# VHH binders against Stonin-2 (STON2), part 15

Target 1, 311 residues: Stonin-2 (STON2), of Homo sapiens (Human) (q8wxe9r568to878)
Amino acid sequence: EEEITVDVRDEFSGIVSKGDNQILQHHVLTRIHILSFLSGLAECRLGLNDILVKGNEIVLRQDIMPTTTTKWIKLHECRFHGCVDEDVFHNSRVILFNPLDACRFELMRFRTVFAEKTLPFTLRTATSVNGAEVEVQSWLRMSTGFSANRDPLTQVPCENVMIRYPVPSEWVKNFRRESVLGEKSLKAKVNRGASFGSTSVSGSEPVMRVTLGTAKYEHAFNSIVWRINRLPDKNSASGHPHCFFCHLELGSDREVPSRFANHVNVEFSMPTTSASKASVRSISVEDKTDVRKWVNYSAHYSYQVALGSIW
Key: E = the ipSAE of ESMFold2; O = the ipSAE of OpenDDE; V2 = 0.75 times the mean of E and O plus 0.25 times the DockQ between their complexes.

## First folded at step 9 (VHH; framework vhh_enristomig)

Design z1 (from x2 with K61E; at its last look DockQ between E and O 0.03; V2 from the best seeds 0.00; counts 0 for: pae E 17.5 > 2, placed apart)
Fold by ESMFold2, look of step 9:
Structure z1 (fold): chain B 311 residues (1-311), chain A 124 residues (1-124)
Amino acid sequence: as target 1 above (311 residues)
Amino acid sequence: EVQLLESGGGEVQPGGSLRLSCAASGFTFSSYYISWYRQAPGKQREWVSIISEGGSTNYAESVKGRFTISRDNAKNTLYLQMSSLRAEDTAVYYCARGGEDYVEWDTGEWFDYWGQGTLVTVKP
């Protein structure tokens, strides 16, 4: 009947390099939310894999939670809800609190580094602006160096993938018409290895093609948005790149900027994963027996992929 | 010694505009990513905007379309042009230099140098 749930959500942000998507800057913010149904005096303690308590944990066996990692992390810039005793944390690194009853709330937040060497997939983008013609091509490939991708039996998907190509406001009128959207096969020449700006030409109407998901202009983002429900795709061959192609022919050279965009924005979520490897090692509820305890993890990624020469 | 000095803060009416500056010295400014952050009294510090050495920019959702980050590498100066200001934009604004070493993946230190901040107040 009595229950406490701890939700650990990582929010990755950063900038990755053109082509190989090496991480140039990263920021991981971890938020911990509590939802509890406890009666009476409900003094709780939360144990994280904080390196400053490694080897010095004092926790009853009944309060130990299944670990998700053997790694210990540094917690930076911790901020707490008012129900947390901050003096206890600063003196002993114990997260002591009396939770709000039946109300989901943010217990704390802190910063960490990204715990992986690579992101779950790479995005290579080539752009060309030649007079009144604009072409954009992208190749998305799953990374084998990311921990969740190493074993097909334990893969954790990237969900609700959104790749945004910012569009100058001057070009918005070219997207007001309905365009044909959907998953289509690209010609091998255009789809595989063709350089942006090759001799492949088409009519004056914007053309957008994808090999997975959908693409359309979305006014809410001022961007062409390539949406993919889930990666890796169950219906595609392993290692096969997923492609986006866009061709625009603008009405006048005076309306064409020198660059299509400085960056491509990538967002997605990964359930049951951790970008920080923050882990709940224990949950203690003072003076209570038979309390059900749950921990959930999730990660959200939002980052820029650089275009053009930056290095 | 690396130094970052913010200026240009002040009081402004809702819907108004301000331009913040961050004067940089003691390093090769043109080779670094530089970011703006802000912190309201009693609240969490939050990221506002970033610009790469090559001029690539990004913005927090709460400021997109209203704020513009730019840099002048000849003057070693970072700028933040703020327009359509709201009461929620009241904060101390900081500039921060991106760290060169990010291979130590289990530490939480992203930005290695920070300015002292400049206060922006948007009057109700």
Scores: ipSAE 0.000, ipTM 0.089, lowest interface PAE 17.5, mean pLDDT 77
Fold by OpenDDE, look of step 9:
Structure z1 (fold): chain B 311 residues (1-311), chain A 124 residues (1-124)
Amino acid sequence: as target 1 above (311 residues)
Amino acid sequence: EVQLLESGGGEVQPGGSLRLSCAASGFTFSSYYISWYRQAPGKQREWVSIISEGGSTNYAESVKGRFTISRDNAKNTLYLQMSSLRAEDTAVYYCARGGEDYVEWDTGEWFDYWGQGTLVTVKP
């Protein structure tokens, strides 16, 4: 059986403000990948929710793909694989192409504007430095204004959430311990019922705590990494914050670098959704009637949350 | 102030050609999508053609192969070259500036500024 699969992948990058995590700057790159198993030479047409087309594409009923988005979008800076007839696109906005056989490839990419006003969750981070004592606390809350969070029954989760706190190289040793297998990172203690805002910790050993997920220093990122598999958490109220806490007591002769805690990095993925609201409206395969057609959507978010005066 | 001013309309015989112009002012012309619309007497306004900021174009099925949209960013001018004109092409032609990056399918009015229009009459 002949088949064509279209993957629409969004990549969000940006900088968000401290506190409410307002988007200060962002870039959305949409990449469309094709995997097709078609016999012979196949000419294909892809229909997107392009504002220049605005639903005026002529397609067979069987070529219409179901979509959940109700928006037309601008496509900026379109780039195409060599198998696409770019002249046809520029003159008629038809994406006409002859796909590579049995090979996954990027058909096209374009830039878009982020379709939402808010990110899926907010991250509030507070840092305190008292002499040689350093504390970092974060509060993560799901955003109510994010469209994917409006209906709990159809809520799209954030997956593989990674929050990275850059650690000065001088502090790395404080988060590592010797073990039988060599050096290993200290792990955060998990306490789901904890409220860390009022937590007082004493002692020379670093203390890390989380209410959800895991946290440890990861050398690959030169950061303490707070990992959460899925948001929202199924076992927590939607408005309940999730917390990260880190306490470090440095030697009295140590200074805290000025660049410390100027930002945190956030990364996660969302399945079955897009940041751009780009949508495949139709897939046509010339002279073929029995082609199975699939469309997959995904979005990856990577941004910095500004904490210092730099932003 | 944003302004769009159409010109070039007139009477033409069937099969004839006509070139419309839309002079834009009051905004960065090169940064916007611009569209041609037309409205025949007693009918609803219909989309004719559009050109992106990058020069990509699209056309209504009824005018494909006959009409050509183009732009001169240096002159802040949009053009519509019409050929093989038909009686059914008789209408007031409007240029319109595209607005935001997103538009709702059913309720969205994307174009935020319109010209006054220029009349094209195709008759023997």
Scores: ipSAE 0.335, ipTM 0.684, lowest interface PAE 0.8, mean pLDDT 89
ESMFold2 (binder alone), look of step 9: mean pLDDT 81; pTM 0.815

Design z2 (from z1 with S31D; at its last look DockQ between E and O 0.39; V2 from the best seeds 0.00; counts 0 for: pae E 13.4 > 2)
Fold by ESMFold2, look of step 9:
Structure z2 (fold): chain B 311 residues (1-311), chain A 124 residues (1-124)
Amino acid sequence: as target 1 above (311 residues)
Amino acid sequence: EVQLLESGGGEVQPGGSLRLSCAASGFTFSDYYISWYRQAPGKQREWVSIISEGGSTNYAESVKGRFTISRDNAKNTLYLQMSSLRAEDTAVYYCARGGEDYVEWDTGEWFDYWGQGTLVTVKP
């Protein structure tokens, strides 16, 4: 049976301000991949919500795809696979191509602006370094301004959330030794919002507590990594923050800290969303009437959040 | 300060031609989509044509084949060559700079700066 699948993947990167989580810098790169199983010569056309074609689309009813947005976007820096007729695109903004036989490939890529005013959640982090004592606290809240968070029936989760707190290179040896013995990681439920819910109970060992997910030092990232499988959490009330707490004490054979990192790295995926609001409006396959057509969207977010400095 | 200044309007007989210009200043002209709109007396403003920073163009159905949009990035100037003019083309013509955000562009929401307009009158 004949079919064509169009995968639209957005990659958001950027820098977010510490206090109000304002997006200070952002890039969205969109990659479109095709996987098709079509017999014979198969000339295809892909219709995107490109602002230069708004109001001038000519598409058979059978080729129209369900739309995911009413917005139209500006496509920057378009790059194409060799199977795309670039002269046709330049002259008419039609994406005309002959797909590779039964082989997933990148049809095109382009850049856009981020289509929302806010990210799906906010992160506030406070740190202190006092001698050999390091304390970190973070508060994570779902953003009410993000479109996917406004209606529980249409909500799309953030998956595989990683919040990484870089550990200075001077401290890595102590974490490597403790990682061989295992990094201490605590999971704690916080009933009230607080800056720090407990005093340190460990002498030379890190104390890490979270209200959701897990936290441990990970050598692959040279960071303490707070991992949350899915946000929003099904077992948590809307609007309440999720917290991370960490207390580190450095011993005599540890490097004395000279500075704390200026940022926290945040990374997650949203499997059915678009950071760009790029939308496939049509898929046409020349001279074929019974082709199954599928479109999938996903977004990956990777950005830095500036840290608040106590001193 | 961003400025857009239209010129080239005037009276013309049916079937005649005019070339409109829009002089841009106060921004990097070559980085922006620029559009022409028009507004006939007593009617809503309507989109006419758009050109991307890379030179790709699009036109309203009512003007396809008769109007040509172009830009000269060295002179920071947008043009509209109008041919085969009809009485229904009588309007004040505006140029507009496209914004960076997602908006509904055909309603004018995407355009963040507008010119003062130039009048085109096609005699009956």
Scores: ipSAE 0.000, ipTM 0.352, lowest interface PAE 13.4, mean pLDDT 78
Fold by OpenDDE, look of step 9:
Structure z2 (fold): chain B 311 residues (1-311), chain A 124 residues (1-124)
Amino acid sequence: as target 1 above (311 residues)
Amino acid sequence: EVQLLESGGGEVQPGGSLRLSCAASGFTFSDYYISWYRQAPGKQREWVSIISEGGSTNYAESVKGRFTISRDNAKNTLYLQMSSLRAEDTAVYYCARGGEDYVEWDTGEWFDYWGQGTLVTVKP
C-alpha cells in the first residue's frame, strides 16, 4: 500500500522579558518533512494555508486533508528541496514535487510569526545575593487563555519541559558529590506542598527544592536543570504555581560573578500543534487513487527569559 | 494617508492587450502584498491576481496565462498586464493592499485599503 506522511514541525526561538514574560523577540521556523512510499515517478502537490492561495487550490475530494486551523498565513523566506519545482511555486504558489522514495527529507521551510500572544506558561525568577549566600527562586504558572488548538476542551500539553539555570564554572563543584559510582549531581528535594521563600539554610551544601519534577546539575548544559515531564500538571490546579528553589552558600573568598542569573533557558515541546498555525490543506498524488495520507504537527519552543537589568 | 490609485483602463477589442497601473502612497509599498480585483456590472467583486512582497504571484483560473501581475517597488507601482482580453474581462479593476500576517477563513477581510478602480471595457 502506498503512503505519504507530511510532518509539519515548528521551531520557536526567542527572548522573553523578566516578570511578565512578554515576547521581546522571536523567530518561528516551520519545516515540512516528507516520507513517502510511492511506486514509480510520483508527482505530488502539497497545499498549505498560504494567504496567496487562500483555498483556491484545485484538488480532488480525496486529496483534502482535515485541519483544525482556520487561518491563512503568510509564508516568509520559503526554501525548498531540490525535488520541488520552484518556478511553479513562484508563479502559481503550487508546491509541486517528486518525493524521494522511502526516505524522510525536508521538503521545504519557511518563516512565520508566532500565532499566539502569549507563551503556554510564565516563569518568574528571583535571585538574591547576600554576602556568600546565593538564592534562586522560580515560579512557573500556566498562562490563562492559551489554547494551542483553539479548542477549549482539548488542552495540548507542554512536554519535556526543561528550565536551565546557568551555573558558573566555579560553582559546579558545589553541586556534585562523590559516590561509589563516581561524581554524582545533587538532586533537588521534591515537596509538592512546599511554599518557597527566603530561608536561612544551615550548612555548606547547596539546597535545591522543587514542587514538581526534578532538578539537578547537568554537565551537558553547565546548568541546574529543572525538568518537568508535562504541563499542566494533572494533579494540580491549572493556576497553581510550581516552584524551584536553590540556596548556595559560598566560601568567604568567593565572589559572585556579575553575570550570574542573567537569564534562564526554557525548552519544551508541544505535540499535535504548531506555533505558526501552518496547516496542510491538501495532498495530491498524480495518477494514484489509493494512497494513504498522513499529517503530523509538532512544535518545539526554545527561549531565554531575561533576569538582568540589561534585558 | 494610504492611497491606491488605479489607471490604464479603457476600451479594447477582443484579443487585445491592456496594462493597468496602481500607484501606491502613504506606506512602505515593498512590505505589502498587493492584489488586483475586478467587478463586472451586476456581479460580485472577484479576485484576479496577487503578488507578495517577495514577488511571488498567483492568479485566478479565469485569467491564468493571460494576465501578468508585477510590481516596481522603486516606483511604488503595481501593474497588471492583460492580454488576450475577452468580453468577460469587462469590469472595474481595483488594487488592494494586503493586511496582517494572519487572516481568519470566514470573516477575514485581509485587504485593508482599496483604490477607486479603473474601467476596462472589452468590446468589438
Scores: ipSAE 0.334, ipTM 0.670, lowest interface PAE 0.8, mean pLDDT 89
ESMFold2 (binder alone), look of step 9: mean pLDDT 81; pTM 0.813

Design z3 (from z1 with S56D; at its last look DockQ between E and O 0.57; V2 from the best seeds 0.00; counts 0 for: pae E 8.3 > 2)
Fold by OpenDDE, look of step 9:
Structure z3 (fold): chain B 311 residues (1-311), chain A 124 residues (1-124)
Amino acid sequence: as target 1 above (311 residues)
Amino acid sequence: EVQLLESGGGEVQPGGSLRLSCAASGFTFSSYYISWYRQAPGKQREWVSIISEGGDTNYAESVKGRFTISRDNAKNTLYLQMSSLRAEDTAVYYCARGGEDYVEWDTGEWFDYWGQGTLVTVKP
């Protein structure tokens, strides 16, 4: 059985302001990947929710793909694989191509603006330095009104949420301990009912706490990484904040670097949705009537939250 | 003030050619999508052609292969070269400026400014 799968993958990158998490700068890259198993020379046409097309594409009923998106979008800086007839695209905005057989490849990419006003959640972070004592606290809250699919009944989760706090190289040793298996990173204590604030912690060892997920130093990122599998949390109220807390006591001779806690890095994925609202409206395969057609959507978010005055 | 002014309309015989112009002012012309529309007497306004800020084009099926849309950003002018004209092409032709990056399917009104139109009459 012949088949074609279209993957629409969005990549959001940007800078978010401190406190209110306003998007200061962003970029959305949409990449369309194709995997097809088609016999012979197959000529295919992909229909997108392109403003220049605006539904004027001539397609057979069988070529129409279901979509939840109700927007036309501008495509910026379109780039194509060599199998696409770019002249046809520039003259008629038809995406005509001969796919590679049995190979996943990127058919095209383009840039868009972010389709939403807010990110799925906000992250407030406070840092305090008192002599040799350093404290970092974060509050994560789901954004109100965020709807990935404009379906209020179906909330699309944020998956594999990663919040990274850059750690100065000099402090890395404070977050590692020797174990029987080698060096092990200190792990945060999980307390779902905890309310974190400025607390006086006695002792020379760093203290980390989270209300959700896990947190530890990860060498690969040179950061303390707060990981949450899924947001919103199924066991928490939607408006309930999730917290990260870290307390570090440095020796008297250690200075806190001026760049400490200038920003936090945030990454997560959202399945079945897009940041761009790009949508596949149709897939046509010439001279073939029995082709299975699939469309998948996903979005990956990666941005920095500014904490310092410089941002 | 945003202004669009169409010109170049007139009478032409079937099979003839005509070139329309739309002069734009009051905005950064090069940053906008621009379209041609037409409205025949007693009929609804019909989309004819569109050109992106980057120069990409699209056409209604009824005019494809016969009409060519182009733009001169230095002159802030949109053009429509019409060839092989037919009686069915008789209409008032309008230029329209495209709006924002996103348009809802249901509201459909993406164009925020329109010209006054220029009349094209195709008759023997």
Scores: ipSAE 0.489, ipTM 0.774, lowest interface PAE 0.7, mean pLDDT 90
Fold by ESMFold2, look of step 9:
Structure z3 (fold): chain B 311 residues (1-311), chain A 124 residues (1-124)
Amino acid sequence: as target 1 above (311 residues)
Amino acid sequence: EVQLLESGGGEVQPGGSLRLSCAASGFTFSSYYISWYRQAPGKQREWVSIISEGGDTNYAESVKGRFTISRDNAKNTLYLQMSSLRAEDTAVYYCARGGEDYVEWDTGEWFDYWGQGTLVTVKP
């Protein structure tokens, strides 16, 4: 059987405020890729949930795709592969194209807005620098306001979560001996003053602990990287915060900059959802009725969270 | 405060023309999608036309080819040029600002503010 696959990938970037994790700036770039195995010079039409076509879709029943959202979105700054008839798009908002056969290619890209008010989880980070002593603590909590988190049966996981704490180059040697703390999760008692644990002054080596995932210095990022395979965690109660703790003693006060870092980088993927709620509503292939049609969604998030203090 | 003020309505003979205007204030007009809607006596309000911030347009099938939507961002004004008018075009015409990108399925409508309306009457 002949087939066409449409991959919709959202790339979220942005800046999130300290504490309340309010989204201060955001940008979603949506790319649509096509891979098709169609005989002849197949002419195809792609239908998106473009607000400019709402109420005026004319699509054969066989071409209708299962919808993933009731929302309609604004498509900004559309850019197209040369196989798309751009005049047709601008005159009628129809995405008309002749795909490259057996060759995965980017059909189009456009800017969108983030479709949620909040991100899937929040991150609060507190730092302190006292003489040659540096402490960092982070608390990660699943957001109750994010749609995928409201119903455990419909949750879409955040995968390969990376939380990166930039490390000044002067401090790199202090992390050469860091042991990787594996999935030996440490559950701390949560109370009004919830914290990872008491600061230890004994010993001269850094202590890094997590309650979920692993943390170690990674040269590729010049950062301490807290990695979590998947959120939400299956072994934790709903609403349970996940913690990262680091204590570092520097060799001299002269090595201490005014701050640990200005921000923390957060990165993760969500393999079956979209950040924009861009949705393929129809796929038409001219003069063919036996075409298998597939749509895949994925989103990648990469953003900064402001730190709670300065050095 | 967001305001939309329609004008240019009136009586016209079949086949005639009218131009409606919608003066906008209280928001950055050039950044928004803006629409025309209409409501005939005893009928549901229906969508007529829409224009994006970038000037892309779409029209209801019943008016395509006869109506032209446009905008003047320097004057914060939306226009609807109506030609070849028919009795079925008799309605109160409203301009509406496209607000939320994420309309709930149950509402079925995309708009957050609309004007007071201007009456267009096409005499038999």
Scores: ipSAE 0.012, ipTM 0.441, lowest interface PAE 8.3, mean pLDDT 78
Fold by ESMFold2-Fast, scan of step 11:
Structure z3 (fold): chain B 311 residues (1-311), chain A 124 residues (1-124)
Amino acid sequence: as target 1 above (311 residues)
Amino acid sequence: EVQLLESGGGEVQPGGSLRLSCAASGFTFSSYYISWYRQAPGKQREWVSIISEGGDTNYAESVKGRFTISRDNAKNTLYLQMSSLRAEDTAVYYCARGGEDYVEWDTGEWFDYWGQGTLVTVKP
């Protein structure tokens, strides 16, 4: 009956280096959403692992929430929903609010520094251009330096992994081409005395191979998209890289741009974990002691991996 | 080398005001959280106030409404404006630089550099 749910969602954005995926630029945005079913006028207080309250935090036993981290963190550029008393926050760092009744809303957002030294995995990519032929190869390896990968028993997966390789729009016609010149088609033409004049073609479909997941051209992204449902898998645990390979032949009459791709886009989600290490330390509801309290964490990662020149 | 140098301490009567300064050198002052601590004779060091890179502040309950922390990044200087001083405010006041972007829960240590302190005495 009396219930409040706090959803903490982190969004990581950034640019990482070509080989070792060193973080070159990053932005971590944390959004906190509230959904409550509370009777009467419910004045609520939310406590985070805000470094500005370290050493001065006083929380009643009943209000303490399980912590997901041992870190106190800096909160930058805090912005609040109108139901939050911002004067109270600026004077005492207390997040005091009267939630909207039975409606999920964003209570606040803030920016943090990414609390890890490395991302959950690295993606190394090599590109080769020889005349009108292009080869792209990637190697994906789980990072042992990422804290959530440290203990296999508590490891959190990377879900819906999407690696996008931008492709010039001029090559799209080759990707849509149906290769109907298989053995059966050629055999049928020979048996019926068909002409051989059309057997030469100046372009072909890309050859794509992956050791995990699927890869295909997706028009919505103007990219070849490598999709992996979940990492790590059994091969990740063995330390072997997951591989993507693409070979495209454009025909001798075409000029391949010398700088056809400068980055690869990587996107995935991690449930029940935090990129910011933001943690809800306490939730209190004034004059109510028997309130069911829930906290959910999730992180979404979206970043670019440099291939050659980056700006 | 990193240095923090407090000044502005002295003797005042109850109800009086005093402004403390902390001059910082040897690091990029604007990039750090800075705190004021105090230590009265025979007591443990007590946190007084903190200010973030962006100017966000917090205060110990005992000084809230009476003390104001501020910073001047162009002058690499931290201030503590004290008003309505009480006998219990008598202490040596220290400036302390915050460390990393985050600190472990159990260590209790985040401040990596401390000043030498400035004495404030509230006497009738």
Scores: ipSAE 0.262, ipTM 0.662, lowest interface PAE 3.9, mean pLDDT 80
ESMFold2 (binder alone), look of step 9: mean pLDDT 81; pTM 0.817

